# Designs tried in a protein design chat: VHH binders against p49116. Part 34

Target 1, 238 residues: p49116
Amino acid sequence: EGPLLSDTHVTFKLTMPSPMPEYLNVHYICESASRLLFLSMHWARSIPAFQALGQDCNTSLVRACWNELFTLGLAQCAQVMSLSTILAAIVNHLQNSIQEDKLSGDRIKQVMEHIWKLQEFCNSMAKLDIDGYEYAYLKAIVLFSPDHPGLTSTSQIEKFQEKAQMELQDYVQKTYSEDTYRLARILVRLPALRLMSSNITEELFFTGLIGNVSIDSIIPYILKMETAEYNGQITGAS

## First folded at step 15 (VHH)

Design n6
Fold by OpenDDE, look of step 15:
Structure n6 (fold): chain B 238 residues (1-238), chain A 119 residues (1-119)
Amino acid sequence: as target 1 above (238 residues)
Amino acid sequence: QLQLVESGGGLVQAGGSLRLSCTASGNDYAMAWFRQGPGKEREFVASISRSSSYTYYADSVKGRFTISRDNAKNTLYLQMNSLKSEDTAVYYCAADQYGRYRSPNYDYWGKGTRVTVSS
């Protein structure tokens, strides 16, 4: 069998909405997030192993891990997104809700902690200087996680995850041979992804664009979307 | 497309110091210095990661050269101390689009700046 990932899977180029508004409004944030989400899902779809799982299984898989994939995407695209500015804008928007007493103290804390976790994660990844290849493999490891409830073909998923891990190991060993512990440093960041709530992520980045529609419910649609349709979607939304 | 422009080259006496600069049209890249001496192949000198968290040096320049960067200025630096005649070369700035400070193949290159170390 060939490698799980090829060079075509390393490229992960996010195009931001244009023009960038002076004030980052909810629409801009949601559009940016949606583009990243689509890019992430279409990236997954482009992996032959993902296709081999079948439509039902691969859809379930993405449903289970979309938040983690999205978060890795945020980290990877933090510079082009001006993620710190986006997060600050989100916080500012939340202030209105706080002032209007729409959120409980506990909820505010929870949301703020989530934002902090996101920022911390992205900062940690930046500090590690994770490269495009490493991101690709990390996303694959996250994608092919067999430990989500309700998945079918878990043995096959596990096999693909192992393959991703092995390829990452080989890559890191080859590329960063002087840093013996780089692989470990990279992998120990993955648990942080599981600390992040998909519901809060959805609320922060996607509320206002898709209305009451959940990311979970649109995932099958996104995965079936044609490339041309996808391109039309991102350009038409601007 | 990333543009790289080297500067700071010149004539220096053995044992002297020189600081090279490379101005980039962007800062989201792992950066490196290479050099090509007379009649020699281009060789790796030093590299630095995007956040400057990691640096790597060729054995021939360890302890003498320091690579650094200022992302706010989109500028890469090479501080060269204790220069030797063997350091005479055209020095090139390079960048890797995938952020690999140990890139097997850098994507962007400058035109180079000449450093001559006299005995």
Scores: ipSAE 0.860, ipTM 0.935, lowest interface PAE 0.5, mean pLDDT 92
Fold by ESMFold2, fold request of step 18:
Structure n6 (fold): chain B 238 residues (1-238), chain A 119 residues (1-119)
Amino acid sequence: as target 1 above (238 residues)
Amino acid sequence: QLQLVESGGGLVQAGGSLRLSCTASGNDYAMAWFRQGPGKEREFVASISRSSSYTYYADSVKGRFTISRDNAKNTLYLQMNSLKSEDTAVYYCAADQYGRYRSPNYDYWGKGTRVTVSS
């Protein structure tokens, strides 16, 4: 009953660390990515349908989809993050690591391929000019994915995903009525999210200040955080 | 907060051309031109997406007007060709914070620039 998302779930404002360093470093990249992760988790837990599923189901869903949700966030916030600049800096550091023999050639190839896939995904989303409402519904479709192994309440999760899809379809048809294929063009971008490696995302964006802890292992703690603590992590305030 | 400043308005003879500019304090917005003629309500003219991949025109200007943007300069343009007296209006630059190039309401507005088309 009622819409899955309200207008409050459409706002998604990322604030970057200040000041921006002359040369991007691991600390700046990790802080920027952490802010996006916490913003994404705060967004997810604010959804009444998500809250209704209960804490264990919430943890299982987010563990299954956090990398897809994070990647959608990168695409949505690519300009404010200067993501192209961040990825270029990472590529340059990888080239230096080849010169210094610090990483295996196979690992560097995997990381470069992932960066290319991420760049292509973000560029394709930008070329489609996915709007804030469309991003909100795409994130909801990804969040309420019933086909991940080990989920409970899969019938209710499927119901919520179907509702998100229906609301996206209604929104696109009303807002972009002149573009018959817009919904299809948007939805065909989603399979690329399943190709993104959580392991490589952690290495690109979360190495250093978070340490070597997997995001999967900290998700229960992130979801239990108080609103004031979220705001501190999102903006870097204590 | 986004600021929008229009320029390039003036007097032009029917059949002539004019280019309007709108300087913005940022470029992460879907943008549009509106106009308000004498005794009329403000009406949509044209819109453009953040990447410029999508444009939309009111039927009354299609084929005569071209909307474009230069995101490096944070500038929106409206090239107006084959001008008619009914194109006489104050032209307003508008921006949508959610990136909808078919927005039902715009969040930011300029103060407008006057275009007068003489017979």
Scores: ipSAE 0.730, ipTM 0.889, lowest interface PAE 0.9, mean pLDDT 88
Fold by ESMFold2, fold request of step 18:
Structure n6 (fold): chain B 238 residues (1-238), chain A 119 residues (1-119)
Amino acid sequence: as target 1 above (238 residues)
Amino acid sequence: QLQLVESGGGLVQAGGSLRLSCTASGNDYAMAWFRQGPGKEREFVASISRSSSYTYYADSVKGRFTISRDNAKNTLYLQMNSLKSEDTAVYYCAADQYGRYRSPNYDYWGKGTRVTVSS
């Protein structure tokens, strides 16, 4: 009934495992990525409009868009994560795998193309100097996407997305009144998110999860977590 | 908490130049300079985005002052040319944690550096 997002939804502080190891390893990358995923899910859960849709709809929405939210989170937190260093380490590993004939050429091509698309997306967002408010609204637009197959309550989801779009428009016009095209430049970045592969994101960032568990399967548990349990996952405690 | 330390203030003759620096403990912020003249309210001078892609200036300093930053050194600069007596003020470095280069309210402030322009 009020604004879709409040100032409490703008804060998005990622805490990295410390200290960063001298040589990046799969465990550090997976822990860092898991913290970002948990932060993104907690952010979504904190939104009253999201809460109003109900647990089953919440799970369906997040399953449909988690990779897009995660990718926005990577762009927003690229500096604190040292994302360029992480991606460079992954590229070096891929080059070693080529030299040792450990991966198929087709898979390597797919993964390298994805890394390039991710780097380009993050660089474009950095060059636009997307601010924390803009990221919050962009994440809301992505979260309340009515276009995903299998969703229920699509009319209500669409209304929430329209509200996020209006609030972003109002924010940009108020804050950056001298820049007539800023809203348009920001919005044209969003389609690139649909090109990001959940499968490859899992390989790049979530290798080493216990068992053969996909992100899709753990989303309901993350959304149900108690606040104290959630804080433990964010800080690396418990 | 972000630490901001200004330097480079001093006495300068009208028409002269001075370069202010602000050393920060991080660089993931939109940054700005403000100033407060004798008996006046603190006023905006210039701002710069995290990447330096965007800058914004108060009308009173356009063409005379240049804001810049070196993110490798976590340092913000204000090059002040063609100084006037009205530029006499304490200059403050400020940072916005949300990355707004047109921020309505800055979160972190330095203690200031004094600039005196003699005529």
Scores: ipSAE 0.743, ipTM 0.894, lowest interface PAE 0.8, mean pLDDT 88
Fold by ESMFold2, fold request of step 18:
Structure n6 (fold): chain B 238 residues (1-238), chain A 119 residues (1-119)
Amino acid sequence: as target 1 above (238 residues)
Amino acid sequence: QLQLVESGGGLVQAGGSLRLSCTASGNDYAMAWFRQGPGKEREFVASISRSSSYTYYADSVKGRFTISRDNAKNTLYLQMNSLKSEDTAVYYCAADQYGRYRSPNYDYWGKGTRVTVSS
């Protein structure tokens, strides 16, 4: 009945592990990515419309869209994460794997193509200067996607997505009234998210997770986890 | 937490030019210049997006002022040409933490730099 998002849902402040190592490594990349994933999941959990769908629907919805939310988070936080540096380091390691014949050429080509698609997406979002409000609405649009197989309550999810689209439209028209085509330019970037593979995202960013556990399998636990419990785990405490 | 420090103000004859600078402690913000003339309310001058892809100017300064930024140096600029007595003001640097170059409310402000345009 009220707005889908409030100002509390616009704040999206990623804190990076400190200190940044001289050479990027699997641990630093995985910790950085895990922080972004948890921030994204806690953001979704904080939305009243998401809460209203119930815990089983929440889990199914996040399993369907986590990679798109994560990718939007990468674009939004690319500067603070030094994402270009992270991707360059990953490319260098992949090229060394070719040199050592450790991975099939088809897999490496697939991963490299994904990296280039990710770089292009992030660059296009930066060039459009997508603001924090716009990112919040875009994340809501991808979160409340009724198209994914296996979802329940799809009519309610569709209504929430339409609400997010309406709020984005109203926001852009109010804030950037001089730019008639801004909404259209923003929305045409969304289809690129469907090209991102969750399998490859896991390989690129989450290789340091405890063995052979997919993000899909841990999502119910992330959604139940208290913020204080998560912070205690990543900061360590004696 | 963001610190903004303006510089480059001074006395200039009408028709002259000045360039203002604003040094920031970070560059992940949409930025703007505002000014406040004697006995007047603070008014918008110009704004620029994080990437510099978008700029916006008040009608009173279009064609005379140019906003720019150097993100490697965390510095915002205002090149002021063809100065008029009406441009006499304290000029303030402002930043929007959400990246809105058309922000309705800026979150961080500098203390200002004074510009006086004499006839």
Scores: ipSAE 0.747, ipTM 0.896, lowest interface PAE 0.8, mean pLDDT 88
Fold by ESMFold2, fold request of step 21:
Structure n6 (fold): chain B 238 residues (1-238), chain A 119 residues (1-119)
Amino acid sequence: as target 1 above (238 residues)
Amino acid sequence: QLQLVESGGGLVQAGGSLRLSCTASGNDYAMAWFRQGPGKEREFVASISRSSSYTYYADSVKGRFTISRDNAKNTLYLQMNSLKSEDTAVYYCAADQYGRYRSPNYDYWGKGTRVTVSS
């Protein structure tokens, strides 16, 4: 019993690779994204309710939701990451690929539409000024999603999601008591996360560091990673 | 660690106006003004969200004071109009690291700037 999240789960501090290059490149973008991914996985792993589900369920759950969790992380860390600059650099790279005839027109349209949806999501979250506590609960709601195919223990996962929703509601009502519609405005942003493609996210953010290894394939290793190895990854020691 | 430096305090006649500034070493924070009058506890004046989409005011200053920010300059402002003797206080700039414009506890504080309203 007790709260799903404690104050220790609200801290979400992303450290960027240093120094920031004058002109962004694939390696800087991939390292920055990898740090966010590892920070997000460490955050999920630290939650007692997540730990209680067991290793196989943990892996299945993260495989199902990692892109949504990553996208929330992008929105939360957009300013420290200079995300608008990163997305502009990606768009410029895509323009070069068009001129060199490296991608099909249909694929380019699909990728550009995904970038637009991502920019719109992040902008809408910034305009709502979602705070760190709200992000922590939104991430928990996304993490404990019982409706992904192939999950076991879905009744327990649903209970944890309901608890995250109740804790978010209590937090918003207590903290922002003068804004009776804040909870509703926040929750209606969540469905946009299901529009984000994990394959396109990998192409946009992870091609330089991972090569041909998908995020889905490395999740079990990230979740089993020792604390010392994990700290090295989120500080950019790799 | 975030550094906050207030300026713009001074002596002003009742009914007059004054604009306070707070220069910050960063802008990814929800920010607020507090004040402490002679013999009183520190009290909330106004707050503003990171994007400026949301503001909140104490009832005692609502309609007279305006909080704003310029994130390109990392600067928070308080425009104080129709000043009263009760507004005499040291004014403090504060910031919340979690981005709560209704924060129960602010994490960073300036050293304050004195405002004296004479009658």
Scores: ipSAE 0.734, ipTM 0.890, lowest interface PAE 0.8, mean pLDDT 88

Design n6
Fold by ESMFold2, look of step 17:
Structure n6 (fold): chain B 238 residues (1-238), chain A 119 residues (1-119)
Amino acid sequence: as target 1 above (238 residues)
Amino acid sequence: QLQLVESGGGLVQAGGSLRLSCTASGNDYAMAWFRQGPGKEREFVASISRSSSYTYYADSVKGRFTISRDNAKNTLYLQMNSLKSEDTAVYYCAADQYGRYRSPNYDYWGKGTRVTVSS
């Protein structure tokens, strides 16, 4: 019934802790990442189709796709976040872990390869100049994925995903009518998101926040938050 | 709050060249040039994506005008060659907050710079 997304779902404004220190630390990185996570969850929760699926299905979907939504958010906000500077600071912190025997050489290699893949994904999205409407539809396609094991209501989820794909197609054809290949170039970027590890994302961006608790475990509480509480978490004003 | 300031307008003879600049307070926007001639509606001239990967031109200026940007300087340019009397207009810098280089509506506008092409 009606369009899947409205203009209210296109606005995605991230505000960073200010000012950005010359020497970044775990606290700055974790606060920045937390703001993006809460902004992404607030975005998902605001979609009427998502609300219609019910709380259990909502939790299952977000648990399955939060890392993909977060990664799209990193790409969309890479400039305002100074993401390349954040990733460089993370690499410096990894060097200390080697000196203190906290991580094996194999783990360091795995984490560094993940950082490189993340940088390349964000650069490819920037080079394509994905616009705010396109990001909103891409996030919806990722959110309403029926492919995850253990989901209920998969037929309804699939119908919502098809609607997101149709709306993206209509938008791109209307807005970029002389670029017949734009939709295809955008959609072929999505498989890279499935290769991003949620475990490594937690290690890179959330070590100061999650402690002994995974993001997967806190998602039901994030989805139940009041709007004023959300705004405090997004801006760091709590 | 994005601020856009155009410069480089002036009087030029037909067949000549002129380069317009637009200084912005940020660079995370798709940007465009528009113009408004005497007695005419404002019309699109050219646009450029945030990364400069994509440009788009009105048919009336293709091959004669070149849009470019320098994101380190937060500056948008319009190189205008082979100028004609119909290019006489006030030229406006515009920006789209959603990054659409083919935007149906631009969110921010400069005050304009006047270009006069004499015969």
Scores: ipSAE 0.754, ipTM 0.898, lowest interface PAE 0.8, mean pLDDT 88
Fold by OpenDDE, look of step 17:
Structure n6 (fold): chain B 238 residues (1-238), chain A 119 residues (1-119)
Amino acid sequence: as target 1 above (238 residues)
Amino acid sequence: QLQLVESGGGLVQAGGSLRLSCTASGNDYAMAWFRQGPGKEREFVASISRSSSYTYYADSVKGRFTISRDNAKNTLYLQMNSLKSEDTAVYYCAADQYGRYRSPNYDYWGKGTRVTVSS
């Protein structure tokens, strides 16, 4: 059996909407986030092991981990996205809602903590200088997590996760041989992803564009989207 | 496509110091210095990660050379102290598109700047 990931899975290039507005409005933020989401989902779809699990299992996996994949994508694409600027803009938009008394104090705290966690995670990943290969394997490890409720084929999922972990280990050992603890240092960042609320992420990045439609509900459609359609959407939005 | 332009090379006496610069058209790359002496193969000198969190040096330059970068200026530096005649070479700036400061194969290269150390 061949490797879980190939060089084609390392490339993860996000194209931002053009032109960038002088003021980052909700539409630009949502469009940017949507592109990242689509890119992340189609990345998953491009993995042969993912395809081998079947459509039902595939959809279930993505539904379970889309927030984590998206967050890893944010970290990986933080510079091209100007993520710090986007997050600042989101906070500013939230301030308007706060002034209008639309949110409870508890909710405000919850949302601000979530934003802090996102920023902290992305900063930590930047400090670790995670490379494209490591991101690919980390995303695979997150994708093939067997510990989500309601999953089928958990034995196969576990096998793929183990394979991702082993390939990552081999890669890190080969590439960064002088840093014997790099693998551990990278892997200990993964639990932080599980502390982040998918609902809050959805509200912050997607509500302005998709309204009351849940990410969960559109995942099957994204996974079935043709590559040409995806590319057309990216080009059309530019 | 990333553009790299080296500068700062010149003639220096043994024991002297020199600082090289490499201007890049972007800053989202792990970067490195290489050198090629007369009649020698190109060899690794030093590398630095995107955030500067990690640096790596060839044994031959450890303790004498310091690699650094200013991402705001899109510039890579190589501070060379206690220079020796064997440090005479054309020095090249390189970048890895995947962010590997220990890259097996860098994707982008400058044209190089010549450093000559006289006795």
Scores: ipSAE 0.870, ipTM 0.940, lowest interface PAE 0.5, mean pLDDT 93
Fold by ESMFold2, fold request of step 21:
Structure n6 (fold): chain B 238 residues (1-238), chain A 119 residues (1-119)
Amino acid sequence: as target 1 above (238 residues)
Amino acid sequence: QLQLVESGGGLVQAGGSLRLSCTASGNDYAMAWFRQGPGKEREFVASISRSSSYTYYADSVKGRFTISRDNAKNTLYLQMNSLKSEDTAVYYCAADQYGRYRSPNYDYWGKGTRVTVSS
């Protein structure tokens, strides 16, 4: 068997909507997040190992892990997205909602805790200077997680995850041979992804979707899209 | 397309100091300095990660050169101290689009700035 990922799976370029408005609004945030989501789904679909699992398994796998992939994408693209500015705007909106008594106290606490966890995750990844190859392997490790309930082909998924782990190890050891602890520092960041709520991610970044449909429900349609349509959704050009 | 413009080269006496700058059109890249001496192949000098958390130096310059960056100004620096005749070269700024501060291939290159170290 050949490598799980090739150099074509490393490119992950997010293009932001233009022009950036003077005041961030829900449409800009949702368009930016949608571009990242489609970029992430296009990336996952392009992996031969993912294709080999078959459509039903693919859909189940992405439904289980889309939020973790999205969160890795946020960390990877945090500077291009001006993510700290987006999160600050969201926090200001939440503070206004408290003053107007529009949200429950428990929900606001839950959302603020999630924002804090997300910011800490992205900051930790930035301080480690995770590179594009490392992100690709981390995304593959997250994508091929055999531990999600209800998955079929669990043995094959586990094999692919182990392959991703091995390729990351080989890459780090070859590329950063002078830093013997880099792999360990990278891998200890992954458990934080388990703390991210897909429900809250949808509220923070996808409130502008018509009907407030869950991302989970549209995954099958996203995975079936033609490549040209993906490119339109990623750039907003279609 | 990232644009890189070096400056600060010149003629310097051995033992002296010189500071090179590289202005970039963005800062979301791992960056490096390379040099090409007369009749020599282009060689790595130093690199720095996007956040500046990690730096790496060629053995020939370690302890004498310091790489740094100012991401607010999109500028990369190379402080060169205790210069030797062997440091005479055209110095190039380079950037890696994948954020590898130990990159085997850099994607963007400046035109270079000449440094001449006299005996």
Scores: ipSAE 0.723, ipTM 0.885, lowest interface PAE 0.9, mean pLDDT 88
Fold by OpenDDE, fold request of step 21:
Structure n6 (fold): chain B 238 residues (1-238), chain A 119 residues (1-119)
Amino acid sequence: as target 1 above (238 residues)
Amino acid sequence: QLQLVESGGGLVQAGGSLRLSCTASGNDYAMAWFRQGPGKEREFVASISRSSSYTYYADSVKGRFTISRDNAKNTLYLQMNSLKSEDTAVYYCAADQYGRYRSPNYDYWGKGTRVTVSS
């Protein structure tokens, strides 16, 4: 039925809220994160194989892997997002909460470690100079992961993941033929995604916008959102 | 659209050195140098990844040329040492939008700067 991904799936352009404030407030951070989340979900939706799984199955997949997709998106868009600045701002906001004794010592440690892991992961990806094609395939591999509990059509999901892996392998071999171990080098970064807490990510990036509403609960709505509606939100904010 | 402007070309004696620069309107690209000599086709010279972690050179320039970049200045460089008459060419800066330091097709190109090596 053809390749899993096409050239149209390689483009991944995030538009940041404009203008960037001198002081990054919670609203700006949340808005930026939301745009990335929406972009990531709509990217997934644009894949024919994803659509072929049906609404229930694809919703379940996104619920299972949204944090990993989001994190890959952070890495890919780190430059345009000024991710280091955003993370520093988050830490500053966290310091306020610490001073107010709103968090336990253990929770503070967990959150700080999570921020460190995010930064380290993104730095590692930057150092590897992951290109747009590789990101697209990595996201596909993460998206079509059959090892999440509660999924239906796991055989089909596995087939799609294998297809993504094969296409990535072919791409890397063709593009970077002089670097024999490049494929392995980039794939070994994927386990780091599984070590990151979706709950902490949600608290850091989305608490200001969604309040008590979970990312899990809004995913079906994001997936049903029309592209025109998404574009309108981006242009209206500029 | 990314803009690329080459500079630093000129006349140099064989065995001499020259440093080319390419100023870019952005830095989120894999970059490369190409050259086109008289009566020859455009050929690859060197490429560099976004973070400079990876570089690649044509065999004809390996050991003599060094590609580097300063992302803070949005500038690409080509240090050319031990220049030969066969290095005479117009040198072009190129960029890949997907960040491929081994790009099959670069998306953006400069107008070029002329390097002439005299015997």
Scores: ipSAE 0.887, ipTM 0.949, lowest interface PAE 0.4, mean pLDDT 93

